# VHH binders against Probable 2-keto-3-deoxyxylonate dehydratase (xacE): the designs that were tried, part 6

Target 1, 289 residues: Probable 2-keto-3-deoxyxylonate dehydratase (xacE), of Haloferax volcanii (d4gp28)
Amino acid sequence: MHYHQLAVSGERRLTASRDSTTYDLTSADADLRTFGDLARVASIARTSVDRLAAELTEDADVVDDAFVDRHATVPVDAEEIWAAGVTYQISEQAREEESSMPDMYFDVYDADRPEVFFKATPSRTVEPGDAIGVRGDSEWDVPEPELGIVLRRGEIVGYTVGNDVSSRSIEGENPLYLPQAKVYDRCCSIGPCVVTPEDVEDPHELEMSMTIERDGEVIYDDATNTSEMVRSCDELVSYFTRHNTVPELAVILTGTSLVPEQPFDLQEGDHVDITIEGIGTLSNSVTTV

## First folded at step 23 (VHH)

Design xg (from xe with Y104S)
Fold by ESMFold2, last read:
Structure xg (fold): chain B 289 residues (1-289), chain A 119 residues (1-119)
Amino acid sequence: as target 1 above (289 residues)
Amino acid sequence: QVQLQESGGGLVQAGGSLRLSCAASGFTFSDYAMAWYRQAPGKEREFVAVIVRGGSTYYADSVKGRFTISRDNAKNTVYLQMNSLKPEDTAVYYCAAEGYEPYSGMDVWGQGTQVTVSS
């Protein structure tokens, strides 16, 4: 199933979608208001998230897609969002062109240890439909569309779409500036939903596309496939969780090969749409922070 | 000292009733989901019931309609009322707690209490 978290007149609500029908699970059970609430009960009851949700749909109100889109928030309350880099067959060459240390990034592509880094807190994460940020002291910024791995207690419970917004100029000045290039106000968005693994047979067989619109015109439109990843979701999770106490809910963004080339520069007022097959479309406008 | 202590187990005739209690200490009880599990000899521990922070309850199919989980936050205690008991309900019953804090990765378990249902 596909799960959305909503904010409706000051109340959190959780919806589940299957077979083109969307159910307000909170209408059936007022204590199930977030994806984390549902996943907790499923874990304690030793059943799947989808089986528990399916039982609730018998008593739940039906809502339409417009209602969900109007009220959607982040699809999961992840305490930490992490990201991976150099994970697609093409990514190493793009990194080499943007860095003063191209051999280092090429070496990571071939190394046992993947690039995995901290990306965002909840306060830096933007909900679907709201504005992602480009930092005012950056000269060159890009969106980075990525498949997101949703984790509960370090275990994969689903997938989402993410935008790993980045300052290319700050990262390019010095590899030690990577945290500042990645972590700032409005630096990340996730959504629109969490899709459970049962609905995503293979997370490495999904088309991923991005369009960027400026002044009503499409100025970027390209696609890739997660089958081009050279690091598996399981491998990235293992490096995130080993020797590391993880929060109950987390997201790992898995990198991308869709990075707009110069002279493209993400600008205030741009509109970014990221679509991953089987999951949905994450849409954000752009503002300066 | 984080502890869960079950009590109220014993021998009961089929068709009878029994009430289990689980007293909690060393954590803020009202911020936790509370659950009961059971383990019969030669079988794996199985889920029985859970009551979440807000009061909603969920049950294993095998006990629906016969068992009721409840909590008293003032006494830091969760209960399992077991009615219409069957010999198949014979097991050690365990109390468990799970928190809602983002870094609360620790499950708290009790030591268990024996319930024996005779024919």
Scores: ipSAE 0.831, ipTM 0.949, lowest interface PAE 0.6, mean pLDDT 91
Fold by OpenDDE, look of step 23:
Structure xg (fold): chain B 289 residues (1-289), chain A 119 residues (1-119)
Amino acid sequence: as target 1 above (289 residues)
Amino acid sequence: QVQLQESGGGLVQAGGSLRLSCAASGFTFSDYAMAWYRQAPGKEREFVAVIVRGGSTYYADSVKGRFTISRDNAKNTVYLQMNSLKPEDTAVYYCAAEGYEPYSGMDVWGQGTQVTVSS
């Protein structure tokens, strides 16, 4: 099923969509206000999220899709968002243009250990429809469309769309500046919903596309497939969780293969749409921070 | 020290009733979901019931309509009222707690209490 978190008149609500029908699960159980709430109960009850949700739909109100669209917020309250780099071949190529030390990225590409790095806190993560940020002290910024893995206590409970907004100029200046290139105000967005593994047959066979509009014109339009990933979701999760106390809810962004070529630079006023097959479209405007 | 202690188990005839209690100590009880599980001889541990922090309850299909989970936050205690007991309900019953804090992913378990339902 597709799960949305809503903010309605100051209250949080959880919806589940199945077969073109959307159910307000919170109407069936007032204590289920978030995806995390549902996932927790499912885990405790030793059942799947979808099975529990399906049972709740019997007592849930049906709501319009338009209602969901008007009130949808961040689809999961991840305490930590992490990301992976150098997970696509195109990323490797892009590093040759970006970095003064491109071999460092090649070494990671060929290594057993992937590049997994901290990306965002809740305060740095923006909801669908809100503005992602580009650094004012950065000369080259790009969106990075990525598949997001939703984890509860280190276990995969769903997938979402993510945008790993990055300063390529800062990262390219020195790899040790990666935290500054990746972690800043409004540096990340996820949404529009969480789709459980039951409805994502293969996370490594999903079409992904990104469009960027500026002044009402499409200035970027390209597509890829998650099958081009050189790392599996399970591998990334494994390296994320090993020797690590993970939060109850986390998201791992799996890297990108859609990189606008220079002289492209993300600018305030741009609009970014990222679409992943079977999940939906994450839309954001852009602002300078 | 974090601790859960079950009580109230025993021998009961089919159709009878028992009320289990689980006393919690060493953590903020009101911030946790409380659950009951059971394990019969030769079987895997199975979910029985849960009461979340907000008070909503969920039950295994096998016990719906017969068992009731409740909590008293003032006493740091969770209860399981078991009515219309069946021989199939015979098991060691365990109390468990699960936190809501981001990094408190602790599963706290009691030692269990034996429930035996005779035919």
Scores: ipSAE 0.888, ipTM 0.959, lowest interface PAE 0.5, mean pLDDT 95
Fold by OpenDDE, fold request of step 24:
Structure xg (fold): chain B 289 residues (1-289), chain A 119 residues (1-119)
Amino acid sequence: as target 1 above (289 residues)
Amino acid sequence: QVQLQESGGGLVQAGGSLRLSCAASGFTFSDYAMAWYRQAPGKEREFVAVIVRGGSTYYADSVKGRFTISRDNAKNTVYLQMNSLKPEDTAVYYCAAEGYEPYSGMDVWGQGTQVTVSS
């Protein structure tokens, strides 16, 4: 099922969509306000999220899709969002082109240990429809469309779309500036929903596309497939969780394969749409922070 | 010390009732979901019921309509009212707590209490 978190008149609500029908699960159970709430109960009850949700739909109000779209927020309250770098060959190439130390990216690409880095806190993560940020002190910025892995206590409970907005100029200046290139105000977006593994089928066989509009014109439009990833979701999760106390809810962005070519630079006023097959479209405007 | 202590188990005839209690100590009870599990001889531990922090309850299909889970936060206690007991309900019943804290994966378990339902 597809799960949306809504904010309606100051109240949080959880919806589940199945077979073109959307159910307000919170109407069936007031204590199910978030995806995390549902995932927790499912885990405790030793059942799947979808099974539990399906049961709840029997007592849930049906809501229209327009309502969901109007009130949708971040689809999961991840205390930490992490990301993986150089998980696509094209990403490696892009990093090598921009970096003062290109060889280090090759080394990571070929290494057993992947690049997994901290990306965002809740306050730095924007909801669908809101503006992602480009740093005012950055001369070169890009969106990074990525498959997001939703984790509860280190276990995969779903997938979402993510945007790992990045300063290529800052990262390229020195790899040690990675935290500044990646972690800043409004640096990340996830959404529009969480889709459980049962409905995603294979996270490594998903079509992904990104469209960027500027002044009403499409200035970027390309597509790829998650099959191009050289790291598996399980591998990334393994490295994220080993020797690490992970939050109850976390997201791992799995890296990017769509890299706008120079002289492209993400600018305030742009609009970014990222679509992943079977999940949906994450849409954001862009602002300078 | 973090602790859960079950009580109220025993021998009961089919159709009878028991009320299990689980007393919690050493942690903020109200911040946890409380659950009951059971394990019969030769079987895997199975979920029975859960009451979340907000008070909503969920039950295994096998006990729906017969068992009721409740909590008293003032007493740091979770209860399991078991009615219309059946021989197949015979098991060791365990109390468990799951925290809501973002960086805590801690689960707390009791030692269990034996429930035996005779035919």
Scores: ipSAE 0.890, ipTM 0.957, lowest interface PAE 0.5, mean pLDDT 95
Fold by ESMFold2, look of step 23:
Structure xg (fold): chain B 289 residues (1-289), chain A 119 residues (1-119)
Amino acid sequence: as target 1 above (289 residues)
Amino acid sequence: QVQLQESGGGLVQAGGSLRLSCAASGFTFSDYAMAWYRQAPGKEREFVAVIVRGGSTYYADSVKGRFTISRDNAKNTVYLQMNSLKPEDTAVYYCAAEGYEPYSGMDVWGQGTQVTVSS
């Protein structure tokens, strides 16, 4: 199923969608208001999130997609969002060219240890429909569309869409500035929903696309497929969880090959749409922070 | 010292009833989900029932309609009322707690109490 977290008149609600029908699970059980609530009970009951949700649908109110879209918030209350880089296959042409990729990319691409780094807290993460940020002291900013792995107690419970917004100029000045390039006000968005593994089949076989609109015109439009990932979701999770006390809920963004090249520069007023097959579309406007 | 202690187990005839209790100490009881599990000889430990901090309850299919979980936050105690007992309910019953704190990571288990249902 697809799960959304909503804010409706100051109350949180959880919906589940299956077979083009969306159910307000909170209407059937007032104690199930977030995806985390549902996942906790499912884990304790040693059953799947989808099976638990399915039992509630007979007594749940049905809501339409417009209602969900109007009230959607972040799809999971992830205490920490982490991200991975250098995870997508390099074309054979790019490998043959000496200067097509930074040396650091090849060092990490071929290494046993993947690039996995801290990305965001809840306070730096914006919900679907809200504005992602570009730093006022950065000369080159890009959105980074990524498949998100949703974790509960370090175990995969679903997938989502993420935007790993980045300051390329700050990172490019010095690799040691990566935290400032990645972690700042409004640096991340996730959504629109969490989709459970049962509905995804293979997280490494999903089309991912991004469009960017400026002044009513499409100025970027490209696509890739998660099959181009050379690091598996399980591998990335293992580097997050090893030797680490992880929060109850977390998201790992898995990298991308869709990074707009110069002279593109993300600007205030842009609109970014990221779509991953089987999950949905994460939409954000852009503001300067 | 965080601790859960079950009591109330014993031998009962099929069709009979038992009430299990689990007393908690060393943590803020009202901030935890409380659950019962059971383990029969040679089998994996299985879920029986859970009551979340808001009071909603969920049951395994095998016990639904026969068992009732409840909690008394003033006494730091969770209960399992078991009615219409069957021989397949024979097991060691364990009380467990799971916190809502994002980084708690602590699962707390009791020592278990034996329930034997004779046919």
Scores: ipSAE 0.736, ipTM 0.919, lowest interface PAE 1.2, mean pLDDT 91

Design xj
Fold by OpenDDE, last read:
Structure xj (fold): chain B 289 residues (1-289), chain A 120 residues (1-120)
Amino acid sequence: as target 1 above (289 residues)
Amino acid sequence: QVQLQESGGGLVQAGGSLRLSCAASGFTFSDYAMAWYRQAPGKEREFVAVIVRGGSTYYADSVKGRFTISRDNAKNTVYLQMNSLKPEDTAVYYCAAEGYEPYYKGMDVWGQGTQVTVSS
């Protein structure tokens, strides 16, 4: 099922969509306001999220999709969002243009240990429809469309679309500046929903596309497939969780293979749409932070 | 010391009733979801019921309509009212607590269990 978190008149609500019907699960159970709430109960009850949701739909109000779209917020309240880098071959190639030390990225690409880095806190995570940020002290910024792995206590409970907005100029200046290149106000967006593994089927076989508009014109439009990713979701989760106490809810962005080429620079006023097959479209405007 | 202590188990005839209690100590009870599990001999531990922090309850299909989970936050106690008991309900019943804090793993606290035996 597809799960949306809504903000309606100051109240949080959780919806589940199945077979072209959307159910307000919160109407069936007032204590289920978020995806996390549902996932928690499912875990406690030793059942799947979808199974529990399905049961709840019997008592849930039906809502229209337009309503969901109007009120959708961040689809999961991840305490930590992490990301993986250099998970696509094209990403490796892009580093040759960006970095003064391109070999280090190649080394990671070929190594057993992936690049996994901290990306965002809740306060830095942008909702669908809101503006992602480009750093004011950055001369070169890019969106990074990525598959997001939704984790509850280190276990995969779903997938979402993510945007790992990044300063290429800062990262390119020195790889040790990665935290500054990746972690800043409004540096990350996830959405529009969480889709459970049952409906995603194979996270490594999903079409992904990104469109960037500026001044009413499409200035970037390309597509890829998560099958090009050289790291598995399980592998990334493994490295994320090993020797690490993970939060109840976390997201791992799995890296990007859609890299706008220079002289492209993400700018305030741009609009970014990222679509992943079976999940949906994450849309954001852009602002300077 | 964090602790859950079950009580109320025993031998009962089929069709009878029991009320289990689980007394919590050493943690903020109201911040936890409380659940009952059971394990019959030779079987895996199975979920019975949960009452979340907000008060909503969920039950295993096998006990719906017969069992009722409730909590008294003032007493730091969760209850399981078991009616219309069946021989297949025979098991050790465990109380468990799961916190809402971000970095806990699994069920945070478990009791030692209380034996429930339902005779034919």
Scores: ipSAE 0.889, ipTM 0.958, lowest interface PAE 0.5, mean pLDDT 94
Fold by ESMFold2, fold request of step 24:
Structure xj (fold): chain B 289 residues (1-289), chain A 120 residues (1-120)
Amino acid sequence: as target 1 above (289 residues)
Amino acid sequence: QVQLQESGGGLVQAGGSLRLSCAASGFTFSDYAMAWYRQAPGKEREFVAVIVRGGSTYYADSVKGRFTISRDNAKNTVYLQMNSLKPEDTAVYYCAAEGYEPYYKGMDVWGQGTQVTVSS
């Protein structure tokens, strides 16, 4: 199933979508208001999130997609969002031209240890439909569309879409500036929903696309596939969880090969749509912070 | 020191009833989900029932309609009312608690268990 977290007149609600019908699970059980609430009960009851939700649909109100879209918030209350880099296959042409790739990319690409780094707190993460940020002291910024792994207590409970907004100029100036390039106000968005693994047969076989609009015109439109990942979701999770006390809920963004090339520079007023097959579309506008 | 102590087990005839109690200490009881599990000899521990801090309850299919979980926050106690008992309900019953903190690891507090034996 696909799960959305909503805010309706100051009240949190959880919806589940199955077979093109969307159910307000909170209408059937007032104590199930977030994806985390549902996952907790499922874990204690040693059953799946989807089975628990399915039992509630007989008593739940039905809502339409417009209502969900209007009220959607982040799809999971992830205390920490982490991200991975250098996770997609690079072409032979790109390796031959090397001027567009720092030498350290090839060192990480070929290494056992993946690039995994801290990305965002809840306060730095924006909802679907809200504005992602570019830093006022950055000269070159890009969106980074990524498959998100949703974790409960270090175990995969679902997938989402993420935007790992980045300052290319700050990161490119010095690798030691990576935290400042990645972690700042409005640096991340996740959504629109969490989809459970039952509905995603293989997270490494999903089309991912991004469209960027500026002044009513599409100025970027490209796609890739998660089958191009050279690191598995399980591998990335293992590096996040080893030697870490992990939060109850977390998201790991898994990298991308869709990074707009210069002279593109993300600007205030741009609109970014990221779509992953079987999950949905995460949409954000852009502001300067 | 966080502690859970079950009581109320015993031998009962099929069709009978028992009420299990689990007294909690060492934590803010009202902020926890409380659950019952059971383990028959040679089998894995299985879920029976849970009551979340807001009061909603959930049950394993095998006990729905026969068992009722409840809590008394003033007494720091969770109960399991077991009616229409069957020989298949014979097991050691365990009480467990899960907190709601962002970094708490969940159900890591267990009681020592109380034996329930249902004779045919």
Scores: ipSAE 0.801, ipTM 0.936, lowest interface PAE 0.7, mean pLDDT 91
Fold by OpenDDE, last read:
Structure xj (fold): chain B 289 residues (1-289), chain A 120 residues (1-120)
Amino acid sequence: as target 1 above (289 residues)
Amino acid sequence: QVQLQESGGGLVQAGGSLRLSCAASGFTFSDYAMAWYRQAPGKEREFVAVIVRGGSTYYADSVKGRFTISRDNAKNTVYLQMNSLKPEDTAVYYCAAEGYEPYYKGMDVWGQGTQVTVSS
């Protein structure tokens, strides 16, 4: 199922969509306000999220999709969002091109250990429809469309769309500036929903596209497939959780293979749409931070 | 110092009733979901019931309509009222607690269990 977190009149609500019908699960159970709530109960009950949700739909109100779209917020309250780099060959190439230290990216690409880095806190994570940020002290910025792995206590409970907005100029100046290139106000967006593994089936076989509009014109439009990832979701999760106490809810962005080339620079006023097959479209405007 | 202690188990005839109690100590009881699990000989531990922090309850299909989980936060106790007991309900019943804090893993606390035996 597709799960949305809504903010309605100051209250949080959780919806589940299947077969073109959307159910307000919170109407069936007031204690289920978030995807995390549902995932927790499912875990405790040793059942799947979808199975539990399905049971709840029997007592849930039906809501319109338009209503969901109007009130949708971040689909999961991840305490930490992490990301992986150099998980696509084109990404590796792009990093080498921009970097003063190109060989280190090749080394990581070919290594057993992937690049996994901290990306965002809740306060830095932007909801669908809101503006992602580009750093005011950055000369070259790009969106990074990515598959997001939703984790509860280190276990995969779903997938979402993510945008790992990045400063290529800062990272390119020195790879040790990665935290500054990646972690800043409004540096990340996830959404529009969470889709459980049962419905995604294969996270490594999903079409992904990104469209960027500026001044009413499409200035970027390209597509790829998660099958191009050289790292598996399980591998990334393994390294993320290894020797690491992870939060109850976390998201791992799996890297990008859609890299706008120069002279492209993400700018305030742009609009970014990222679509992943079976999940949906994450839309954001852009602002300078 | 964190502890769960089950009680109320015993031998009962089919169709009978038992009420299990689980007394919690060493943590903020009201901030935890409380659950009951059971393990029969030669079988894996299975979920029985959970009551979340907000009071909503969920049950395994095998016990729906027969078992009721409840909690008394003032007493730091969770209960399992078991009615219409069947021989297949025979197991060691465990109380467990799971917190809502971000960085805890798995069921945070487990009791030692109490034996429930339902005779034919």
Scores: ipSAE 0.889, ipTM 0.957, lowest interface PAE 0.5, mean pLDDT 95
Fold by ESMFold2, last read:
Structure xj (fold): chain B 289 residues (1-289), chain A 120 residues (1-120)
Amino acid sequence: as target 1 above (289 residues)
Amino acid sequence: QVQLQESGGGLVQAGGSLRLSCAASGFTFSDYAMAWYRQAPGKEREFVAVIVRGGSTYYADSVKGRFTISRDNAKNTVYLQMNSLKPEDTAVYYCAAEGYEPYYKGMDVWGQGTQVTVSS
């Protein structure tokens, strides 16, 4: 099933969608208000989140897609968002254009250790429909559309869409500036929903596309497939969880090959839509921070 | 010192009733989900019932309609009322607690268990 977290008149609500019908699970059980609530009960009861949700649908109110879209928030209350880089097959030319130190990135493709880094706190993460940020002191910024792995207690419980907004100029100036290139106000968005693994047959066989609109015109429109990933979801999770006290809920963004090339530069007022097959579309406007 | 102590087990005839209690200490009881599990000889420990922080309850199919979980936050105690008992309900019953902490420390709280024996 697909799960959305909503904010409705100061109340949090959790919806589940199956067979083109969306149910307000909170209407059937007032204590199931977030995806984390559902996942906790499912884990304790040693059942799947989908089976637990299905039991509630007989008593739940039905809501339409417009209601969900109008009230959607982040799809999971992830205490930490992490991201990965150098995870998709890319040309040597593209690698050189991204950094003055291209050999370092090439070495990561061959290394045992993947690039996995901290991306965002809740305070730096924006919800569907809200504005992602480009830094005021950056000269070249890009959205990075990525499949997101949703974790509870370090275990995969679902998938989502993410935007790993980045300053290419700050990273390109010096690779040691990567944290400043990645971590800042409004640097990340996740959504629109969490889809459970049962509904995603293979997370490495999903089409991913992005469109960017500026002044009413589409200025970027391209697609790739998660089959181009050279690191598995399980491998990335293992490097997040080893030697680390994990958050109850976390998301790992898994990298991308859809990075707009120059002369594209993400600007205030742009609108970004990221779609991953089987999950949905994450939409954000852009502001300068 | 985080502790859970079950009590109220014993021998009962099929069709009878029994009420288990689990007293908690060393943590903020009202901030926890409380659960009962059971383990029969030679079987895996299985879920019985859970009551979450806000009071909602969920039950295993095998006990639904016969067992009722409840909690008294003032007494730091969770209960399991077991009605219409069957020989298949014979097991050691364990109380467990799961917190709502934002960072998982890899540890949940378990009691030592109380034996319930249902004679045919």
Scores: ipSAE 0.802, ipTM 0.936, lowest interface PAE 0.7, mean pLDDT 91

